Miniprotein binders against b1l550. Designs and how they scored, part 229

Target 1, 279 residues: b1l550
Amino acid sequence: MRLPEELLERARDIHSEAPSHRIKLDRVGSFGLKVPVEFKGFLLLAEADVWVSLPEGRRGVDLSRQVEAIYELSNPPKDPFSLCREAAISLLEKLNYADSSGVSIRFDAPLQDGESLKYYGVEISSIASDEIINKIRVEILGMTACPCTAELIRAYKSSEIAATHTQRSLGILEVSTKAEHPDPDKLASIIERAMSSPLRTYTKRPDEGGLVIRSLSNARLAEDVVREMIHLFLEEFGHLPEDTHILAAVRSMESVHMHDIYAERSFSLDEIRKEISSH
Below, E stands for the ipSAE of ESMFold2; O stands for the ipSAE of OpenDDE; V2 stands for 0.75 times the mean of E and O plus 0.25 times the DockQ between their complexes.

## First folded at step 15 (miniprotein)

Design w15
Fold by ESMFold2-Fast, scan of step 15:
Structure w15 (fold): chain B 279 residues (1-279), chain A 94 residues (1-94)
Amino acid sequence: as target 1 above (279 residues)
Amino acid sequence: GEIRITVEIEKDGRRIRFMYVITDPEKLEKYLEEIERIIKMFGATTIVITVEASSEEEAERLADEFRELAERLGYDEIEVTREGNRFTVEAERE
């Protein structure tokens, strides 16, 4: 249904009016938008949030202009990283009263897994003001095997490969940087290489046996996985600006406990290099 | 080698700075195209692009590409300055 356009000439411009209370709002926007994106040859349905800051003297934001900004840039579908950065800048150009803008985009990223695909979680954002801060969070499941129980069983029944409990573990890498978003496939690879073994979409029985034996031979604590992720991250992404902030974390869904084990470390590149160099 | 590009765009008192730290040379063309799209979309009246590369020749080549871009986009005043392997292209228009 469409009302006559002449009504717009008689209606008040609510958004430009003074608010009842002079309070700045940090984020006002359109959340949960469905947006097509092109990611490494795949056309995916992503979910996006777009927002701007609202000054204390203005009642509201033109939400329609926000939706226009991201949809204009997403047709034809483009890579979500460029979309994120470009949309954040576009919002500041279109909405001149805003001090800052932001865009976040989330999707499940496909990874080639033999003749099939597996998926990992990606959430990215770009926040623009006088500078742009780009953030990416990658989450992927892997397998860990307990080295403590492995050692006890090896002592009890001496063997080349000790039995131990295995479990799914969720690896997390989050990066905030002034540089462009890191490649999510490289972040996912770092997480998987830090685990006892990666998980597969499906396996044939001989391959499944090999994966389990490899995991048992590469037993790692959640703490070990976090340290390895940090080590591998520094090897791959040590070129990023020194004020780049990283969160590395693992949540292990322990098969012998009714609760999970969690380990994390937050750091800046400047901080971690000084720490490592001091000893 | 590593290529570092810093872009500053300004229009009507609003200034935004963003950067790229490129270690994969295959990504360079994509980011150059993104920079051009951002400049056009923003309608920048002043641009300042700083390029730093491990080789002087590569940095100079990229600076020249940005100088040509500024010319194509209709910037009237274009200045290129150099400090070793660091080149800055500054351009202005009405």
Scores: ipSAE 0.813, ipTM 0.936, lowest interface PAE 0.7, mean pLDDT 87

Design w16 (at its last look DockQ between E and O 0.96; V2 from the best seeds 0.84)
Fold by OpenDDE base, second read of step 16:
Structure w16 (fold): chain B 279 residues (1-279), chain A 94 residues (1-94)
Amino acid sequence: as target 1 above (279 residues)
Amino acid sequence: GEIRIVVEIEKDGRRIRFMYVITDPEKLEKYLEEIERIIKMFGATRIRIVVEASSEEEAERLADEFRELAERLGYDEIEVTREGNRFVVEAERE
């Protein structure tokens, strides 16, 4: 049943009324939308959040306009990066009372692994005000081998390739920049290269053996992984603006302990360059 | 070479700035199309686009493309300023 339009004329616009308490809100929006995106030739159904700020003098946000903004831009499906940036701007245009807007899109990104696929988690965001800040978070699993145990075993058995415990580790790169979103595949690659070895979706026996041997030959602490991630990031993305902010982190799901090992560094490009140059 | 594009759009006193730092030439066309869509969607009455490139020739070509874009979109006042490998395209409409 659709209400007659004439009834709408009699109804108060609740959203435009003054609130009982004049307080600005930072984010008001729709969370958990599903939007189609095109990514590397795949059509994916992604989760999306859209929001705007609400001034102190307005009771509510026109939520329907927010939803309209993202879906208008999602047909036909486009890459999630452009969608985020365009939608953030569209929100400000459609909701003129807002001084800021934001869009976040989340999905599992396919990554080719021989004839099969592996994946990494990605969250792409754009926040718009006077400027647009683009944020991307990439999470991918890899494998680490412990160098400490390896050294103990080496000392005990006098072997060049020492046995050690291995575990899955989650690597995280989060980048916030005034430039466009960094390439997520490159970020994922940096994380994998920073670990002892990548994970594989499909392994034959020789491949599995090789993967483990590579890990043993490239044993790394969680601390090593984070430092390597930072190093590789600087090599690949050193062209980004100096005020670009990065979080590099790893969570190692230790196989000999009941707990995980976590390491992180938060930094700006300017800060980290100064730090490295001082040594 | 690296291309930097800074876009400023303005409508009814609202100004939004966004930037691209392009190292992959294959992505350039995509971003040019995006910029056009954004300008159209926003309904900007003023635009300012700064282009910096590794060569003057490349920067000039891009500046020309943005000038043409402004013309196509109905901007009546278009000014292009050159400073070496940096070009500024400013356009205004009623």
Scores: ipSAE 0.826, ipTM 0.938, lowest interface PAE 0.5, mean pLDDT 93
Fold by ESMFold2, look of step 17:
Structure w16 (fold): chain B 279 residues (1-279), chain A 94 residues (1-94)
Amino acid sequence: as target 1 above (279 residues)
Amino acid sequence: GEIRIVVEIEKDGRRIRFMYVITDPEKLEKYLEEIERIIKMFGATRIRIVVEASSEEEAERLADEFRELAERLGYDEIEVTREGNRFVVEAERE
């Protein structure tokens, strides 16, 4: 049941009025929208937020137009990165009073893991004004093995027995750039290669043994994982604009501690190049 | 090599600039289709597209593709300037 369209002629257009307090708002939007996306042949249900700026002279945002901007583009389902960038521009077209717009999309991305799949977290955003800034955050679990304990155990037994504590570690790469969003699989791969070994959805005994041997052979501090992420990122994505900003981080859920260890570095491409070239 | 594309679209005084830095040639067609969808959706009356291609042959081919894109979208005045690996497409419509 819907109300008669004729009421639109008699009702005030509340959101086009001036507010009682003329204050600009930075983000006014619809958050937690469910949108279908297609990623690598999978149909996924993603969560999206959409917003625009609101000038001091306008009381409210046309919220139905905001929702229309992203849902119109999501049918039929398509690539979430294209959807994100296109929706941010569509918001500015549909809501011409706004100075800027933003879209964020969150989903769990499938990643091939032998004959099965595993998943990692992806959040992307596009913020449009006179330029567009694209941001992607990837989070994936891996395994780290402590080199300090490994060395103590070697010295204690005076044998070739390799042992140390291992634990899950969450790797994080966040990239903000004027270029298109980096490929999330490449970011996830960088994080996993920086770890002592990847985590698997399941293993049989020979595979499990191999995983452990790999981790012991590639023991790394959380600090060194972050440094390796940065090295691998520069190798893969050094071509991005010089003002591209990166956060590389690891949160290690240390198996021998009651607390986590955290390491991070933020930088722009031009900043890190100066730092490296000074040595 | 890499291909750099900077797109500027304009409608009713609003100007938006966005870019691509393409190192994987398999993704080029996808991004060209995205650019066309954006220009059409925004309803741009003026566009300016600057491309630095990886070779002169590629620049010539891409310049033709962007000219055809502007023609498909109904632009009346289309200017293409190419020097070496770089070209600029400027178009307007009524």
Scores: ipSAE 0.794, ipTM 0.930, lowest interface PAE 0.9, mean pLDDT 90
Fold by ESMFold2-Fast, scan of step 15:
Structure w16 (fold): chain B 279 residues (1-279), chain A 94 residues (1-94)
Amino acid sequence: as target 1 above (279 residues)
Amino acid sequence: GEIRIVVEIEKDGRRIRFMYVITDPEKLEKYLEEIERIIKMFGATRIRIVVEASSEEEAERLADEFRELAERLGYDEIEVTREGNRFVVEAERE
């Protein structure tokens, strides 16, 4: 049984009432929503957060309107980037008291790996106000090999066989821009190319040996990987607006240590170009 | 050939600007469709679309496509202005 709709005439509109304290809230919304998305031919289950700013004079947000915004736009399932941008704008249209809105969507992206698939992490957001800022974060595992130990082994054993410790490393690229979201597959490719070698879902012994040899022949410090990621990013995405902000980072799970090694650099396109061009 | 599209939509005093910097021509149609959906969903009473492309012909073609979109969506007072390879389509209604 549904309660009669005429009860709306008698019920207090709690959300429109004055709050206990006149304090603005930056983000109020529905978090952890499950949303189907279409990504490059795949139907994926994504997790979404939607929110709006709440002015000091209003007690609450219309949560049902937030859920409507994203669900109306996700049926049928669509590209998560378009969904993110469109939902952020929809929230501002539906909730006129809000100064800003935001949407974030997280999913594991499939990537072709020979005859199989591997996966990398994607988190995107769109924050709308008088303009839209789009953010994307891509995380993918790869392999690194230590050049310092390689040099010591080379000196000790001549150089008949390359040898050094290898480990899994997590590469991270995060981009915040006024332009549309960058293609996550291209960001993942940049990360993998910057590492000693990519990782695979499935290998047989000959293929595994080749991957290891590739890594050993391309030994890189975490610092080397971050610098290479930045270099490759500028080659691929240097066309983005000058105020685009990037985070490039690597977390290396060192096989010879009880701890990880971490290296990162944050920059704007304007900032990095001046730095590279400086005397 | 890089294509830059800046869209500004307005309704009841709220104005939002967003943009695309397209280097892959295969994505152009997708973004044009997204722009149309956003304009309709927002219920914009005023729109301003700036198109810039590497060629003047390409920019003009896209500007004309946006002019036709504005006509199709029922906008009045549609104006297209040209500045070399940069075109501005402005439309309003109500």
Scores: ipSAE 0.818, ipTM 0.937, lowest interface PAE 0.7, mean pLDDT 86
ESMFold2 (binder alone), look of step 17: mean pLDDT 85; pTM 0.845
OpenDDE base, look of step 17: ipSAE 0.806; ipTM 0.930

Design w17
Fold by ESMFold2-Fast, scan of step 15:
Structure w17 (fold): chain B 279 residues (1-279), chain A 94 residues (1-94)
Amino acid sequence: as target 1 above (279 residues)
Amino acid sequence: GEIRITVEIEKDGRRIRFMYVITDPEKLEKYLEEIARIIKMFGATRIRITVEASSEELAERLADEFRELAERLGYDEIEVTREGNRFTVEAERE
């Protein structure tokens, strides 16, 4: 059903009216949009949120223009990072009353895993005002092995490779920067290399044995993993602006406990370099 | 080497600054295309693009590409300035 367009001439422009209370709103937008994205040769279904700031003197946001902004830029499907940055800028161009805009996009990223694929979580955002701040969060599972129990069992049996408990651990790297989003595959690689071993989608017994031996020979505390993630991050991404902020974290789902172990560190590049140089 | 690109776009009193720090040369073309799309989509009447690279020759070549981009996008007043390995392309249209 389509109402006569002449009604637009007689209808009040509700969104441009004064609100009941003169209060600014930080984020008003369209949330939970489904958008196709192209990521490293894969066509993926992503979920997006788009928003703008609303000034104190304006009653509402034209939500149809927000949907136009992201859908115009997502057809044909494109790189989610470019989509995120371009959509944030488009929102400010289309909605001239806004002081800021934002876009976030979430998807599961495929990663080559021998003859199969595994997936890791990616959430990105771009917030535009007089500048753009880009944020990315990568989460991927790996394996950790307890060095304390390994050392105790080694002493008990006088063996070169000690048995110990292993568990799945979730590695997290979050980066907020004025530069473009870091490559999520590189962030995922950093996390996996910091772990005792990566996890596999599928293994046969010989490969599974190798993975276990690798983990046992490379036993690491959650604290060790976080420190290694930071070290590897600085080697790969030390070129980013000094005010870039990073969160490195590990949540270990301990196989011998009813609870998880968690370790994290937040820092700016400027802060961490000064800390390391003092040692 | 490392390439730093800073882009400022302006239209009707609104100015937005964004940047790239490129260490992977394979990504350069993608970011140049993105910059072009953003400028065109925004309808910028004034642009300022600053490029810094580890090599003066690389920075100069990239600045020339941005000058050509400004010409392709229809800017009438284009100026390129240099301070060492830093090149700035400024362009205006109405």
Scores: ipSAE 0.793, ipTM 0.927, lowest interface PAE 0.8, mean pLDDT 87

Design w18
Fold by ESMFold2-Fast, scan of step 15:
Structure w18 (fold): chain B 279 residues (1-279), chain A 94 residues (1-94)
Amino acid sequence: as target 1 above (279 residues)
Amino acid sequence: GEVRITVEIEKDGRRIRFMYVVTDPEKLEKYLEEIERIIKMFGATRIRITVEASSEEEAERLADEFRELAERLGYDEIEVTREGNRFTVEAERE
């Protein structure tokens, strides 16, 4: 049962009315929308937020227009990056009073892992005004091994492969750019290669032993991992605009401590290139 | 090689600029399709597309493709300008 459409003629247009206080709002929108997306051959359920700026003289946003913007672009399901960029532009076309719009989309991305799959976290956004700024954050778990304890054990045992503690570490790469979103699989690969070893969903005993030996032979401080992530990022994505901003971070869940170790570096491509090339 | 595409779309006084820096040839066609969808969806009355590629031949081919797109979408005033490996396609309609 639905109400008669004749009621629309009698109802006030609340959203177009003047507000009680003439204050601009930066983000007003629909948050936590469920949207199907196509990612590298997979149909995934993603979560989306859509918003626009609201001028001081307007009481509210037409929320149905926001939902229309993303849902009409998601049928059939498309890749989340194109959806994000197109929806942000669509919001500005549909809501002419807005100075800016934004869309964010979150999902767990499948990654090939031998005979199985593993998953890593992806959060993207597109913010449109007179230009579009695209942002992506990738988080994936890997393994690190402590080089300090490894060296101490080597001294004690005179072994070429020293025992040391290993732990799960969360690697983070976040990129904000005027160019299209970087490929999240490449960002995940950078993080995993910077680690002592990647983690697996499924392993047999010989493979588990191999991962542990790899980790022990490639022991790295959190600081080492962040520096390596930056190095590998520049090799893969140095073509992005010079004002591209990157955050590289790792959170190591230290197996011998009650607390975590955290290391990070934020930079623009212009900034980091000057730093590395300085004599 | 690397292809850099900058797109400006305008309608009713609103202008939006966005960009692609394509190093993977497989992604180029998908971005071209996205650009067309965005132009149609936005209902742009003015467009400006700048293409820069490692070779003049590649840039010229892409510029011609965008000129053809503007013709297909019904733009009346289409201009193509060239500076080395950089081509700009400008189109307007009412």
Scores: ipSAE 0.808, ipTM 0.934, lowest interface PAE 0.7, mean pLDDT 86

Design w19
Fold by ESMFold2-Fast, scan of step 15:
Structure w19 (fold): chain B 279 residues (1-279), chain A 94 residues (1-94)
Amino acid sequence: as target 1 above (279 residues)
Amino acid sequence: GEIRITVEIEKDGRKIRFMYVITDPEKLEKYLEEIERIIKMFGATRIRITVEASSEEEAERLADEFRELAERLGYDEIEVTREGNRFTVEAERE
């Protein structure tokens, strides 16, 4: 049952009324929306948050207008990056009382892995005001092998190939930029190449043995992985605006410890470039 | 070569600036289409698009495409200015 739309003419506009307290709110919106997106030939179900700033003199936000804005842009489904940027701008156009808007979209991205697929985590956002800031976070699992234990075992056994413990490590790259979102597949590739070896969705014994040998031959500390990620990032994305901010991090789920090892570095492109050139 | 596109859109006192730094030529058409959608959706009464490319011919071609876009979208006042490999298209309508 739908009530007559004529009731809108008689009812108070609660959202436009003065609030109980004259306090600005930074983010008011619709969170946990399910949105279909098209990503590199795949139709995926993503989760989206949309919000706007609310001025101190206004009681509420037009939540229906927020949902309408993202729905209009997601039908038919389009790539999540364009959707994110366009929706943030649309929110400011439709909700003129807002000083800023934001959109965040999360999904698991498929990545071709031989004849199978593997998945990595993607979270993107676009925050619009006088300008747009685009952010992307990519998380993907890989394998690391301990170089310290490898060296100790080599000394003990005089072996040609040192045995050592291996573990899953989570690699993280987060980029905040005035330019368009970086390609998440390239960010995932950087993370995997920085690891001792990538992980596979499907392996047979010979392939599994090869992956282990690759890891053992390329043993790396979490600190080594972060430095390599930064190096590879600069090779691929050094063209981004100088004020682009990056977070590179690794969380190693140590197989010989009850705890994890974590390493990270945050930097802007201008900061890191000056640091490297001063050596 | 690298292509840098900066877009400023304005409507009813609200002005938004956004940009692209394109190193993959296969993505260019996608971003041009996105820019057109944004301008239409926003209903901009003023636009300013600056294009810069390592190739002068490429920058000029892109500037001409944006000039044609402004004409197609019904902008009344369109101005194109050049400074080396940098072209700026400014357009206005009511």
Scores: ipSAE 0.803, ipTM 0.930, lowest interface PAE 0.8, mean pLDDT 87

Design w2
Fold by ESMFold2-Fast, scan of step 15:
Structure w2 (fold): chain B 279 residues (1-279), chain A 94 residues (1-94)
Amino acid sequence: as target 1 above (279 residues)
Amino acid sequence: GEIRITVEIEKDGRRIRFMYVITDPDKLKKYLEEIERIIKMFGATRIRITVEASSEEEAERLADEFRELAERLGYDEIEVTREGNRFTVEAERE
């Protein structure tokens, strides 16, 4: 079953050979690896991609060294942010021909929800060269309620209770920085606070009524949510380096339409500060 | 207050620079441990760690922790320098 190790003495070193064409490759690696991680007291199954740049004079990458790098660091399971940063550096140490390395890790993060849990999406990366750039993307569902329809119905019925359509909206915050990855729970909190109301894993009827009333009393357009997310982000993370880049976005699954509404803004901290101060 | 740590590690002509901007003091220990793991894993022959904090006393205490780290890891020629609120620990080994 297993070939004799003596054959290694006769085998060519394919990876170190010249390629058929002298072309650099930006990312060559092992994608879709399953990795256990420890996140805020939970043991989670994450999915990881690892890669390195390949110079024009080298035929291939030692893929076993890439897998070794991440698995060596993931046993025992550790914090996925530290794992991501450490693995990117490890790849450059193990694969000295590479100019850059990268690691991405994605998982569903548990978030305390009363006596239960709910989950939000997290994808992080670290790209190492002469310096490290850390990126995090957080996605979490919330509820939005339309303020336009609320005002029309209030005018029509002269009611004290707003009535309007509500829908699930996906909030997105993505941050790219030279500093350590921002805390994903804080990013998720920013998104939820910007929404008309958060969503729950389970509710009893009285709690459902309260959630709906909260949403109706805090009606917001997708555009409103994006602006509020940016405002809250600057309050929490304005200390990050000025060249930190942020994407804030909302995708609203409109209950009165066959299509979604989407709003986004990308900016650097330097750019947004100048914009806000220009008035 | 805010704590800013910049780490440069070097081995066989490869240098990597990374940083932390810490506003939550409860996370400091975690990042110090990560820095130690990275230095050991990389096998750095030269390190340069710069610490800035709102308090000069805080920055000096952290610089001393990094000096002790360099000593524990077997670095020779450890130097600590100060420029105002900024402390730099430089260490080299074979």
Scores: ipSAE 0.802, ipTM 0.933, lowest interface PAE 0.8, mean pLDDT 87

Design w20
Fold by ESMFold2-Fast, scan of step 15:
Structure w20 (fold): chain B 279 residues (1-279), chain A 94 residues (1-94)
Amino acid sequence: as target 1 above (279 residues)
Amino acid sequence: GDIKITVEIEKDGRRIRFMYVITDPEKLEKYLEEIERIIKMFGATRIRITVEASSEEEAERLADEFRELAERLGYDEIEVTREGNRFTVEAERE
């Protein structure tokens, strides 16, 4: 059953009414939308949030227009970066009372891993006002090996290949920029190269042995991994605007402890270059 | 040293600025298509596109592509200006 359209003429327009309290809201929208996206040849199911600011004099947001905007731009599926940027702009065009809009999209990205695939986490956003700020966060697991224990065992046994504990470590790179979103595969590559060794989806025995030996021969503290990630980021993405903000972090799931080790650094490109060049 | 494109779009008093810093030439066509889709979707009555590249010839060629884009989209007043390695395409329509 569909109610008569004549009821729309008699019903109050709740959204355009004045609210009980004249308070601006920063983010009002539709959260947890399922959206198909095309990523490097793959059709993936992503999750999206869309929102706008709501002025103090307006009671509500037209939520149906938000959903229509995302649906129209995601059919047929397109790359999530273009979708994110275009949808943020579309929301401001469709909802003229809003001062700002935002879109966030998250998905697991496939990455070629020998003859198979592995996956890493991607979350992107675009926030539009008089400018657009694009953010991307990439998380991928790798392996780290403890250099401190390696040194103790080397001193004890004088072994060429140090024995030490290894563990999975989560590497994180987050970039906020006025330029387009950085390529997530390049961010994932930076994280993996900074680790003692990348992780694999599957390994045969010789490959597994090689991975372990690689990690043991390249033992790194969480602090070492963060510094290396920053170094590699500057080599790859130093072309971004100087006010680009980066977070580099590592969470090491220590195999010999009941707790994790965490290291991070936040910085702007301008800030970090001055710091490095002053030494 | 890479290709820098800054786009400003305006309609009914709302102005939005966004930019690209392109290091991979294979991505250029994709971003040009995205810019066109955004301009059309927004219904911009005024646009301002600034192009900067290491090569003056490349920057001029891209500015010409944006001039042609503005013409194809029906902008009535189109002006291209140069200041060193920066080319700016400004266009208006009703």
Scores: ipSAE 0.809, ipTM 0.932, lowest interface PAE 0.8, mean pLDDT 87

Design w21
Fold by ESMFold2-Fast, scan of step 15:
Structure w21 (fold): chain B 279 residues (1-279), chain A 92 residues (1-92)
Amino acid sequence: as target 1 above (279 residues)
Amino acid sequence: SEIRITVEIEKDGRRIRFMYVITDPEKLEKYLEEIERIIKMFGATRIRITVEASSEEEAERLADEFRELAERLGYDEIEVTREGNRFTVEAE
């Protein structure tokens, strides 16, 4: 059976004791929790991590309080962005010794694709202290076509649309801001519009031909895609606080190579505006 | 059309500030509900909410809505101050 409840009163409170070494820890928590979330009408299975800072004078964290915080807020399932922000604040209220708290939530977001759905990756976090920093990372596959090989083939054959290699490219936008999380569908849209063409879950031969022709007619280097993503981001999200930090990246899974091509740029809104204005 | 809301909540010496920059008006109600849930969950003994909008009339309307929220939540001492299109509601 179970031990007598009287032992709970006699047992030492290990977590509140002094540690072997007076060293603060940045993140102590419960990782890999499965939580249901509601995203744009869909009930999704998400994975969550919750943590708090641990001061140098305290041996351990009350992990049951962490799990309680996120589960109380996830029943009934709610919007993962609100869940993330609310849970981070709840952790600081429940665990008064913590200087900071954090929550990360990961899920695959559905996006309507004709009669089917396609999915893109979303990872969000909220880190709370005397302020809250919200972070979102969106990853979605698209297609790119090589303009260099296209130009060589055009020189060889002198045709209007030159043949070139196409490949899957992973577009990445990561935003860290004091404002609420940006809409992931808008970030996914920016990435897809920057690509040579989007990808689809299901196509028939005529639609597949059209997708390939679209890609070939809009050939782009990974560097071109990153610059276009930044341009489109500034048009859509230029209203965010000036200290908002963005990472724009593309990983192209080159069909003619055994390796990938990667291009990225990280910047703050303040930094990029000054750079553009200096030209 | 841009609305900026900054919320500060305080309880037992802990103070947390968070903000919203709303360009999509249909999301306003969602964030107002979230703010109320956060205040209740945290058990804030003092709150400070600052609203800025391009329209002075819109900012004033939202400030009045937050004043009413503070009253519903049981805060007895509520102050509303204005600096142009920026309204601040402080309650305890």
Scores: ipSAE 0.797, ipTM 0.930, lowest interface PAE 0.8, mean pLDDT 87

